# Ledger of designs, part 23: VH-VL binders against Glutamine--fructose-6-phosphate aminotransferase [isomerizing] (glmS)

Target 1, 141 residues: Glutamine--fructose-6-phosphate aminotransferase [isomerizing] (glmS), of Sulfurisphaera tokodaii (f9vpa4r286to426)
Amino acid sequence: VIEEIKNAERVIVIGAGTSYHAGLYFSIELNRLGINSLPVIASEYYNVRSKKGDLVFAISQSGETIDVLQGIRMMRNSGAKIISLTNVIESAIARESDYKIYMRAGPEIGVAATKTFTTQLASILFILSVLKKENLKKMEK
Below, E stands for the ipSAE of ESMFold2; O stands for the ipSAE of OpenDDE; V2 stands for 0.75 times the mean of E and O plus 0.25 times the DockQ between their complexes.

## First folded at step 13 (VH-VL; framework fv_zimberelimab)

Design a2 (from y2 with heavy chain S54Y; at its last look DockQ between E and O 0.73; V2 from the best seeds 0.00; counts 0 for: pae E 2.5 > 2)
Fold by OpenDDE, look of step 13:
Structure a2 (fold): chain C 141 residues (1-141), chain A 123 residues (1-123), chain B 110 residues (1-110)
Amino acid sequence: as target 1 above (141 residues)
Amino acid sequence: QLQLQESGPGLVKPSETLTLTCTVSGGSISSRSYYWVWIRQPPGKGLEWIGHIYYSGRTYYNPSLKSRVTVSVDTSKNQFSLKLNSVAATDTALYYCARTFYGDLYGSAFDIWGQGTLVTVSS
Amino acid sequence: QSALTQPASVSGSPGQSITISCTGTSSDVGSYNLVSWYQQHPGKAPELMIYKVSNRPSGVSDRFSGSKSGNTASLTISGLQAEDEADYYCSSYTSDYTWVFGGGTKLTVL
């Protein structure tokens, strides 16, 4: 996962609703690290032109968000690799991903997906921490 | 609370075009979280999905009806509509408009329905 | 577009548990966890009872539960009550980005 993010020409972070907001944060932080990243609202996936070399980071609590699924399919067809962050094992999005990350947040029942959002952020922060460490190592060389 | 209401003629002649409108109240049709859906039910029969539209105009149709169906949205009026061309007796049905939330909450289900409007195709 | 397969009718006595099956294909029920169930009383619009296979909307009785195995989804109604007498429809998203309904099941409370 980390190597894919590091080697990607561009990281497209896609999500809907609360997951999009998590993705937005992730995208901003990636750009701060010098990693070209584009946040995408899932409902507007069709406005994004992806290509080989792109990495799609799909965030969906249920792993069954329709527009996210449609988006990653379109982007995959253009040659992009897919990493998913979901809360449900073997969800549709997970099954169609090259790499699968499960947040293990348990079932989300609330309208406001607070539990899953915090878990998403935790996962994202962990990934970012690893990326930062790798970047520091490169600077020391 | 969001409500849906179907409107249109209750009678349509064979070969003519059926036109229905769904008025959305208590919420904006321009939400990025929903599909706006048409479903019909012939008298005494089951439910059939007709198609749906996103606020952007992106549409999906039942393959069996695709050639005859057009769904459109009017954001200024907070409405979306159904047109079914070349109607026949088999198109006689109770027509519902509904909302589909494709996100995690009520994910990809028809969570809000109109009361339905009966359309009879008869000469 | 072929409908999902449901039994035409099921019946049970008050207090019993009944199960309604919904059989699709690998392109719909088997492809997604996007099965929903609807209750329809005579002269009324359908009401969402279950979404994403096993989740209940707010206000829906916990007597209603859903599950899925392979290409078959199931709706279970426990503690059957007279008010549960209605038609029940399953629905699923499909791999071609469409929706399909089951043929419906008439539930009779004896």
Scores: ipSAE 0.793, ipTM 0.916, lowest interface PAE 0.7, mean pLDDT 93
Fold by ESMFold2, look of step 13:
Structure a2 (fold): chain C 141 residues (1-141), chain A 123 residues (1-123), chain B 110 residues (1-110)
Amino acid sequence: as target 1 above (141 residues)
Amino acid sequence: QLQLQESGPGLVKPSETLTLTCTVSGGSISSRSYYWVWIRQPPGKGLEWIGHIYYSGRTYYNPSLKSRVTVSVDTSKNQFSLKLNSVAATDTALYYCARTFYGDLYGSAFDIWGQGTLVTVSS
Amino acid sequence: QSALTQPASVSGSPGQSITISCTGTSSDVGSYNLVSWYQQHPGKAPELMIYKVSNRPSGVSDRFSGSKSGNTASLTISGLQAEDEADYYCSSYTSDYTWVFGGGTKLTVL
């Protein structure tokens, strides 16, 4: 997964609602690391033209967020590779992704989604920490 | 709180066009989070999804109705509309507008419904 | 004629548990965890009872539960009450923003 992020021409980060905000944070931090990134609101996926060389990072706790699913389908059809961050093994989004990252959040209850966002952010922070470590090794060379 | 209200004629003649309007109150139809839905229920029968629209104008239709149905949105009036061409007696039904959300929270379910409006197709 | 198969009717006595089935295909119920259930009392609009197979919206009694196995989703009502007498519909996502409903099940509380 780290090598795909480093080698992508652009990392498109797609999510709905609070997952979009987690993705926005990820995209901002990727750009700060010198990795070209574009955050996308899932319901607006039709406004994004993707191509071969793009990597799509899809964030969906359930793995069944329809706007995200349809967005990654369109972008894969345009040649992009798909990484998913989900909490459900064999969900539709996970099954249709080239690479899969699973978070281990407990089930969501009520209208509050704070646990989901925190788990997504923790996963994102871990990915960022590995990318930063790789940059330090490159600097030493 | 957000509410949906159907309006339109209660009686339509065969072969004419049925036009219904749904007014959104307590919220904006221009939401990037929601899709606006038409569903009908013939008397004594089950529910049938007709189609839905995103505020940008993107539409999706039931294949069984697609040749006769048009859904449109008027963001300035906070309304969306159903047009069903060439109606017949089999189009007699209670027509509902509804909302769905295709995001991660609460999934894709029809969470808010109008009260429904009965449309009878008769000479 | 719906794409999802439900029994036409079910009945139970107060306090019992009953289950309503909703059978689709590998292309809808089997492919997605996007089954929802609606309760409809006479003369009223449907109300969302269960979403994403097994989740309850706020305000829905914990007597209502949902599950799925293969191509069949189930709604279970425990501690049956007179107020539960209604029509129940399942719905599933299929593809490309397309939805289908079950034919409905009339629940009679004896």
Scores: ipSAE 0.527, ipTM 0.829, lowest interface PAE 2.5, mean pLDDT 88
ESMFold2 (binder alone), look of step 13: mean pLDDT 91; pTM 0.932

Design a3 (from y4 with heavy chain H52Y; at its last look DockQ between E and O 0.49; V2 from the best seeds 0.00; counts 0 for: pae E 9.5 > 2)
Fold by OpenDDE, look of step 13:
Structure a3 (fold): chain C 141 residues (1-141), chain A 122 residues (1-122), chain B 110 residues (1-110)
Amino acid sequence: as target 1 above (141 residues)
Amino acid sequence: QLQLQESGPGLVKPSETLTLTCTVSGGSISSRSYYWVWIRQPPGKGLEWIGYIYYSGRTYYNPSLKSRVTVSVDTSKNQFSLKLNSVAATDTALYYCARTFYGDLGSAFDIWGQGTLVTVSS
Amino acid sequence: QSALTQPASVSGSPGQSITISCTGTSSDVGSYNLVSWYQQHPGKAPELMIYKVSNRPSGVSDRFSGSKSGNTASLTISGLQAEDEADYYCSSYTSDYTWVFGGGTKLTVL
């Protein structure tokens, strides 16, 4: 996962609702690290033109978000690789991803997905921490 | 609270075009959290999904009806419409408009109109 | 578009538990956790009872529950009451980006 992010020409972070907001944060932080990243609202996935070399990071609590699923399918067809962050094992989005990350946050019932949002952020922060460490190593060489 | 109401002619002649409108109240049709759906039910029979539209105009249709169906949205009037061309007796049904919520919370038809009966007869 | 397969009718006595099956294919029920169930009383619009296989909307009785295994989803109604007598429809998202309904099941409370 880390190597894919590092080697991607562009990281497209796609999500809906609360997951989009988590993705937005992730995208911003990636750009701060010098990693070209574009946040995408799932409902507008059709406005993005992806290509080989792109990496799609899909965030969906349920793993069944229709627009996210449609988006990653379109982008995959263009040659992009797919990493998913979901809360449900073997969900539709997970099954269609090259790499699968599971939150394991338990079921989310509330409209305000606070539990899953926090776990999303935790996962994102962990990924970011690893990326930052890698950058530091490069600077020492 | 959001409500849906179907409107249109109750009688249409064969080969003509059926036009129905769904008026959305208590909420905006431009919400990015929902699709707007048409469903029909012939008298005494089951439900049939017709199609849906997103506020952006993106549409999907039942393959069996695709060639005859057009769904459109009018954000200025907070309405969406159904057009069904070349109608026949088999198109006689109670037509419902509905809302489909989607996203991480899931997808289903959570709000329905009361339905409007359309009879195709010469 | 072929309908999902439901039994035409089911029956039960008050207080009993009944189950309605909804069988699809690997292109719909088997591929997505997007099965929903609807209750329809005579002369009324359908009402959402279950979404995403097993979730209940606010206001729906906890007597209604849903599950899925393979290509078959199930609606279970426990503690059957007279008011539960209605038609029940399942629905699922499909790989063609469409929705499909089941044929419907008439539930009779004896």
Scores: ipSAE 0.809, ipTM 0.920, lowest interface PAE 0.6, mean pLDDT 94
Fold by ESMFold2, look of step 13:
Structure a3 (fold): chain C 141 residues (1-141), chain A 122 residues (1-122), chain B 110 residues (1-110)
Amino acid sequence: as target 1 above (141 residues)
Amino acid sequence: QLQLQESGPGLVKPSETLTLTCTVSGGSISSRSYYWVWIRQPPGKGLEWIGYIYYSGRTYYNPSLKSRVTVSVDTSKNQFSLKLNSVAATDTALYYCARTFYGDLGSAFDIWGQGTLVTVSS
Amino acid sequence: QSALTQPASVSGSPGQSITISCTGTSSDVGSYNLVSWYQQHPGKAPELMIYKVSNRPSGVSDRFSGSKSGNTASLTISGLQAEDEADYYCSSYTSDYTWVFGGGTKLTVL
């Protein structure tokens, strides 16, 4: 997954609600690392023109967020590759993704999904730490 | 409190186009959290979803009906509509409009209209 | 034609518990926690009773509960009352991203 992120022409990060906020953070940090990135709120996916060379990073705890699913379908049809970050093995979003990252979160209870945000951030921070480690290694040379 | 109300003809002739309208009251159809759905129930039979629409105009259709169905939305009137082409006796049913929520809260129909009976007869 | 299998009818006496089954496939009930249940009294629109397998909307009695195991979801009604006599439908999101309904179960309270 790291090599796909590093080699993408841009990384489109799509999510809804709290997942969008986690994705916004990820996109900001990617741009700081010199990786072109565009954060997208899932309900507005229709406004995004994707192309071959784009990498879509889809964030959904359940893996069944319909706007995210429809967004990745549109962007995959335009030639983009899809990475998903979900908590549900074989969820709809995961099954339609080229690459899959699964969070280690327990069952969701209630309407407020605060645990979802922290587990999404933890996964994102792990990915960023690997990318920063690679970037630091290049600068040492 | 948000309510849905179907309107349209109760009788339509075979091969004609059925047009139904659902009016949303007590809330806005322009919502990022919901889709607006048409569902039907033939007399004495079960439920069949027809198609659904997001307020931006993005539509989704049941594959079994896709060739004959158009769903549309008019946000200025707070309404969404169903057109079913080339109707036959098998299209006789109670037609409901409904709301579904999505995302991690699930995909269930939490608000239904009262339904309107449409009979297809010569 | 429904894609989910429900018994055509079920009956029970007041105060008993009854269970209505809803059997699908690995591509719907088995793969997703998006089963919902609807109660429909004669002449009325369906009403949502259970969503996400086991969640109750506000206003629905805790006598109604939902569960699933494998490809089968279940609706359980405890403390059966005359008002529970109705048709019950299950629904699931499918792997092709559509909804599918069961054929319905008529509950008779004896």
Scores: ipSAE 0.006, ipTM 0.583, lowest interface PAE 9.5, mean pLDDT 83
ESMFold2 (binder alone), look of step 13: mean pLDDT 89; pTM 0.917

Design a4 (from y4 with light chain S95D D96S; at its last look DockQ between E and O 0.61; V2 from the best seeds 0.00; counts 0 for: pae E 4.2 > 2)
Fold by OpenDDE, look of step 13:
Structure a4 (fold): chain C 141 residues (1-141), chain A 122 residues (1-122), chain B 110 residues (1-110)
Amino acid sequence: as target 1 above (141 residues)
Amino acid sequence: QLQLQESGPGLVKPSETLTLTCTVSGGSISSRSYYWVWIRQPPGKGLEWIGHIYYSGRTYYNPSLKSRVTVSVDTSKNQFSLKLNSVAATDTALYYCARTFYGDLGSAFDIWGQGTLVTVSS
Amino acid sequence: QSALTQPASVSGSPGQSITISCTGTSSDVGSYNLVSWYQQHPGKAPELMIYKVSNRPSGVSDRFSGSKSGNTASLTISGLQAEDEADYYCSSYTDSYTWVFGGGTKLTVL
């Protein structure tokens, strides 16, 4: 996962609702690290033109968000690789991803999805921490 | 609370165009959290999904009806509409408008109108 | 678009548990966890009872539960009551980016 992010020409982070906001944060932080990233709201996936070399990071708690699924299918068809962050094992989005990350946050019943959002951020922060460490190592060489 | 109400003519002649409107109250049709859906049910028969529209105007239709169906949205009136061209007797049905969840929360028809009966007859 | 397959009718006595099956294909029920169930009483609009295979909306009795295995989803109604007598429809999302309904099941409470 980390290597894919590092080697991507562009990281497209896609999500809907609360997951989009988590993705937005992730995208901003990636750009701060010098990784070209574009946040995409799932309902507008069709406005994005992806290509080989792009990496799609799909965030969906349920793994069944329709537009996220449609988005990653379109982008995959253009040659992009897919990493998903979901809370449900073997969800539709997970099954169609090259790399699968599971939150293991337990079932989300609330509309506000506070639990899953927190878990999403935790996962994102972990990924970012690893990326930052690798950047520091490069600077020391 | 959000409510849906169908309106339109109850009688349409064969080959004419059926036009129905769904008025949304208690909430905005411009919400990004929902699709707005048309479903019909012939008398004594099961449910059939017709199509749905997103607030942006993006539509999806039942393949069996796609050539004859147009769904549109009017955000200024907080309404969405169904047009079915070249109607026949088989289009006689109770027509429902409904709302579908969007996103991680889930996808299902959680709110329904009361339905409006449309009869196709000469 | 072909309908999902449901039994035409099921029956049970008060207090019993009954199950309604909904069989689709790998392109709908088998591909997505987006099966929903609806209850329809005569002369009324359908009411959502289960969404995303096993979730209950607020206000729906915990006597209603849903599950899925392979291409078949199931609705179970425990502690059957007279008021449960109705038509039940399943639905699912499809690979064609459409929705499909089952043919419906008439539940009779004896």
Scores: ipSAE 0.850, ipTM 0.932, lowest interface PAE 0.6, mean pLDDT 94
Fold by ESMFold2, look of step 13:
Structure a4 (fold): chain C 141 residues (1-141), chain A 122 residues (1-122), chain B 110 residues (1-110)
Amino acid sequence: as target 1 above (141 residues)
Amino acid sequence: QLQLQESGPGLVKPSETLTLTCTVSGGSISSRSYYWVWIRQPPGKGLEWIGHIYYSGRTYYNPSLKSRVTVSVDTSKNQFSLKLNSVAATDTALYYCARTFYGDLGSAFDIWGQGTLVTVSS
Amino acid sequence: QSALTQPASVSGSPGQSITISCTGTSSDVGSYNLVSWYQQHPGKAPELMIYKVSNRPSGVSDRFSGSKSGNTASLTISGLQAEDEADYYCSSYTDSYTWVFGGGTKLTVL
């Protein structure tokens, strides 16, 4: 998955609600690392134009966020590759993704999404830490 | 605590338009996390989804009612509304407004109004 | 239209476990983990009991559980109590932003 992020012409990060906020953070940090990135509010997916060479990073803990699902379908039909960050194997979003990352968190209790945001951030921070190590190694060479 | 309250006429004549309003209190209707929903239940029968609306104005309708139904939102009043055209006796029902959460927790109807009975009678 | 099939009624004695089925299609229950269950006592609005197939909202007794296999979802109530006597509805959300309900199941506690 790291190699796909490094080699993408652009990383489109799509999510709804709290997942959008986590995705916005991810996109900002990717741009700071020199990786071209565009954050997308899932409900506005139809305004995004994608192409071959784009990588879509889809954030949905349930894996059933329908605006995210429709967004990745549209972008995949335009040639993009899809990475999903979910907590549910065999969810709709995971099934329709080229690569799948699963969060290491317990099940959500109640309808509040506070644990969801923390788990998403932890996963994003881990990915960013690996990307940062790769950049340091490149500078040494 | 967010609450939903239906309001509107209890009696409507056949062929007229039914208009109901749902007032949202204890929270904002302008949310990226929720859809606002109309559901009805004819006397002694089951639940039927009518339609729902996102705060931006995007709507989705039950295909069986789509030709007669309009759902709208007024964010300045924190309300959303149902219009059902050309009503008949079969439209007699308890009408509920509800909220469905949307996003990381999936989707379900987590908050319901008390319901308002609408009778279609000449 | 409504595609979800539930039994019209089910009964059980206090302390027993009962299961209510909800059968849909590959276009709803089979493809999406967006099944939810609602309890409705007479004269009252429905209440959410289960969402995402098997998740229980805060405040709902752990006697209520949900599962899915293929196109069929199930609600199980263990340790049946008199207060569980009610109508139960399943519902599923779909990729076309539509909801379908089951026809409802009357639970009688004997």
Scores: ipSAE 0.318, ipTM 0.776, lowest interface PAE 4.2, mean pLDDT 87
ESMFold2 (binder alone), look of step 13: mean pLDDT 90; pTM 0.924

Design a5 (from y4 with heavy chain S107N; at its last look DockQ between E and O 0.80; V2 from the best seeds 0.00; counts 0 for: pae E 3.2 > 2)
Fold by OpenDDE, look of step 13:
Structure a5 (fold): chain C 141 residues (1-141), chain A 122 residues (1-122), chain B 110 residues (1-110)
Amino acid sequence: as target 1 above (141 residues)
Amino acid sequence: QLQLQESGPGLVKPSETLTLTCTVSGGSISSRSYYWVWIRQPPGKGLEWIGHIYYSGRTYYNPSLKSRVTVSVDTSKNQFSLKLNSVAATDTALYYCARTFYGDLGNAFDIWGQGTLVTVSS
Amino acid sequence: QSALTQPASVSGSPGQSITISCTGTSSDVGSYNLVSWYQQHPGKAPELMIYKVSNRPSGVSDRFSGSKSGNTASLTISGLQAEDEADYYCSSYTSDYTWVFGGGTKLTVL
């Protein structure tokens, strides 16, 4: 996963609702690390033109968000690789991903996805921490 | 709490256009978390999805009705509407407007209107 | 658009457990965890009982549960009560942005 992010020409982070906000944060932090990243609202996936070399990072708690699913399908067809972050094992989005990350946050009940959002952020922060360490190693060489 | 209420004529003549409006109260139709949906139920029969609309104006229709159906949204009035052209007796039904989850919450109709009966008769 | 397949009717005695099946295809029920169940009493609007296969909305009795295996989703009602007598509909959302409903099941409490 880390190597894919590092080697990507562009990281497209896609999500809906609360997951989009998590993705937005992730995208911003990636750009701060010098990794070209584009946040995408899932409902507007059709406005994005992806190509080989792109990496799609899909965030969906349920793994069943249709617009996210359709988005990654479109982008995969253009040659992009897919990493998903979901809370449900073998969800539709997970099954169609090259790499699967599971939050294991337990079931989310209610409109306010607080539990899964915090877990999403924790996962994202972990990934970012690893990326930052890699950058530091490069600077020491 | 959010409530939905259907309104429109209860009687429509064959070949005419059925127009219904759903008024949303207690919440904004511009929410990105929901679709706004029309569903109908002929007397004594099951449920049939007609179509739904997103706040952005994106619409989706039942393929069997697509050629005759238009769903629209009026954010200024906090309403969305259904138009069904060239109605026939088979279009006689109780028409419901409903709200459905969008995104990670999944898609299900969590809030329904009370329904309005539309009879197609000459 | 083909309907999901439900039994026309089921019955049970008070206190018993009953199950209603909802069979679709690999393109709807089998592909996505987007099955929902609705209860409809005579003269009333449907009420959401289960969403996303097994999730229960706030206010819905824990006697109602949902599951899915393959192309078949199931609604189970435990501790059957007289008030559970109603029509039950399953539905599924698809990647084509369409909804499909089951034909409905009439539950009679004996």
Scores: ipSAE 0.615, ipTM 0.872, lowest interface PAE 1.0, mean pLDDT 94
Fold by ESMFold2, look of step 13:
Structure a5 (fold): chain C 141 residues (1-141), chain A 122 residues (1-122), chain B 110 residues (1-110)
Amino acid sequence: as target 1 above (141 residues)
Amino acid sequence: QLQLQESGPGLVKPSETLTLTCTVSGGSISSRSYYWVWIRQPPGKGLEWIGHIYYSGRTYYNPSLKSRVTVSVDTSKNQFSLKLNSVAATDTALYYCARTFYGDLGNAFDIWGQGTLVTVSS
Amino acid sequence: QSALTQPASVSGSPGQSITISCTGTSSDVGSYNLVSWYQQHPGKAPELMIYKVSNRPSGVSDRFSGSKSGNTASLTISGLQAEDEADYYCSSYTSDYTWVFGGGTKLTVL
């Protein structure tokens, strides 16, 4: 998935609530790395124009956040590719994504917003660390 | 503890408009975490979703009622409202307002009002 | 009413386990893990018992459990008690931002 992020004309990061804030952080750091990125509040997905060459990074712990699902459907119909970050195999969002990244949250009966945010951030930080290493290798040549 | 309270007329004549208001107390209606919902239950029958609204003003309606229903929010009064046009006897029901999660906690109704009975008769 | 099918009634003796089914379609129960269950005692508002198919909100007894297979969700109540006698409704949310309810199941504790 790293190559898709590096080669995208723009990375659109979509999420709701806590996932939006994790996505905002990701988008800010992508822009700092020179990767064009737009953070999107899932409830406002219809305000975003997408096109072929866009990559959508969809964040939903449950994989069932309907605003996110509708957002990725709209943007895929406009030619974008979809990466999902979820914690549920075969959730609706994961099933409709081109690439799937699964968070490792462990067994949980109750949900604490800070724990969900932490697992999302851990996944995002790993992706950013790989991108930073690749960028440094390119520049060193 | 957040609470919901329905208010409005108990009796409405056929062909007129039913207006109900739900007052939110112990919390803010401007939350990004919830949808605000109207559900009804005819006497002795099951539950029917009417519509819901997000704090931003986005509305969602039961297709069978969409031509007659309007849901609105008034953030300054911490209230949301139901308007049902052109009522008939079949609109007689116990009307509930409710709250549902938005986002990853699932879309389930975790808080309900006590309900208000509306009778359509003349 | 609704696209979700529940049995009209179920019964069980104290201490037994019972299961209430909720059958939808591939457009609701089958496609989304957004099934919830509600308990309604006579004259009272419904109360949330299960959300996201199998999650229990805080304060709901661990005697209540939920599951799903294909287009059918199930609510299981173990160790039946007299206070479990009530109407039970399932509901599903869909990607069209719509809700469907089951017709309700009356649980009788014998």
Scores: ipSAE 0.421, ipTM 0.810, lowest interface PAE 3.2, mean pLDDT 87
ESMFold2 (binder alone), look of step 13: mean pLDDT 90; pTM 0.922

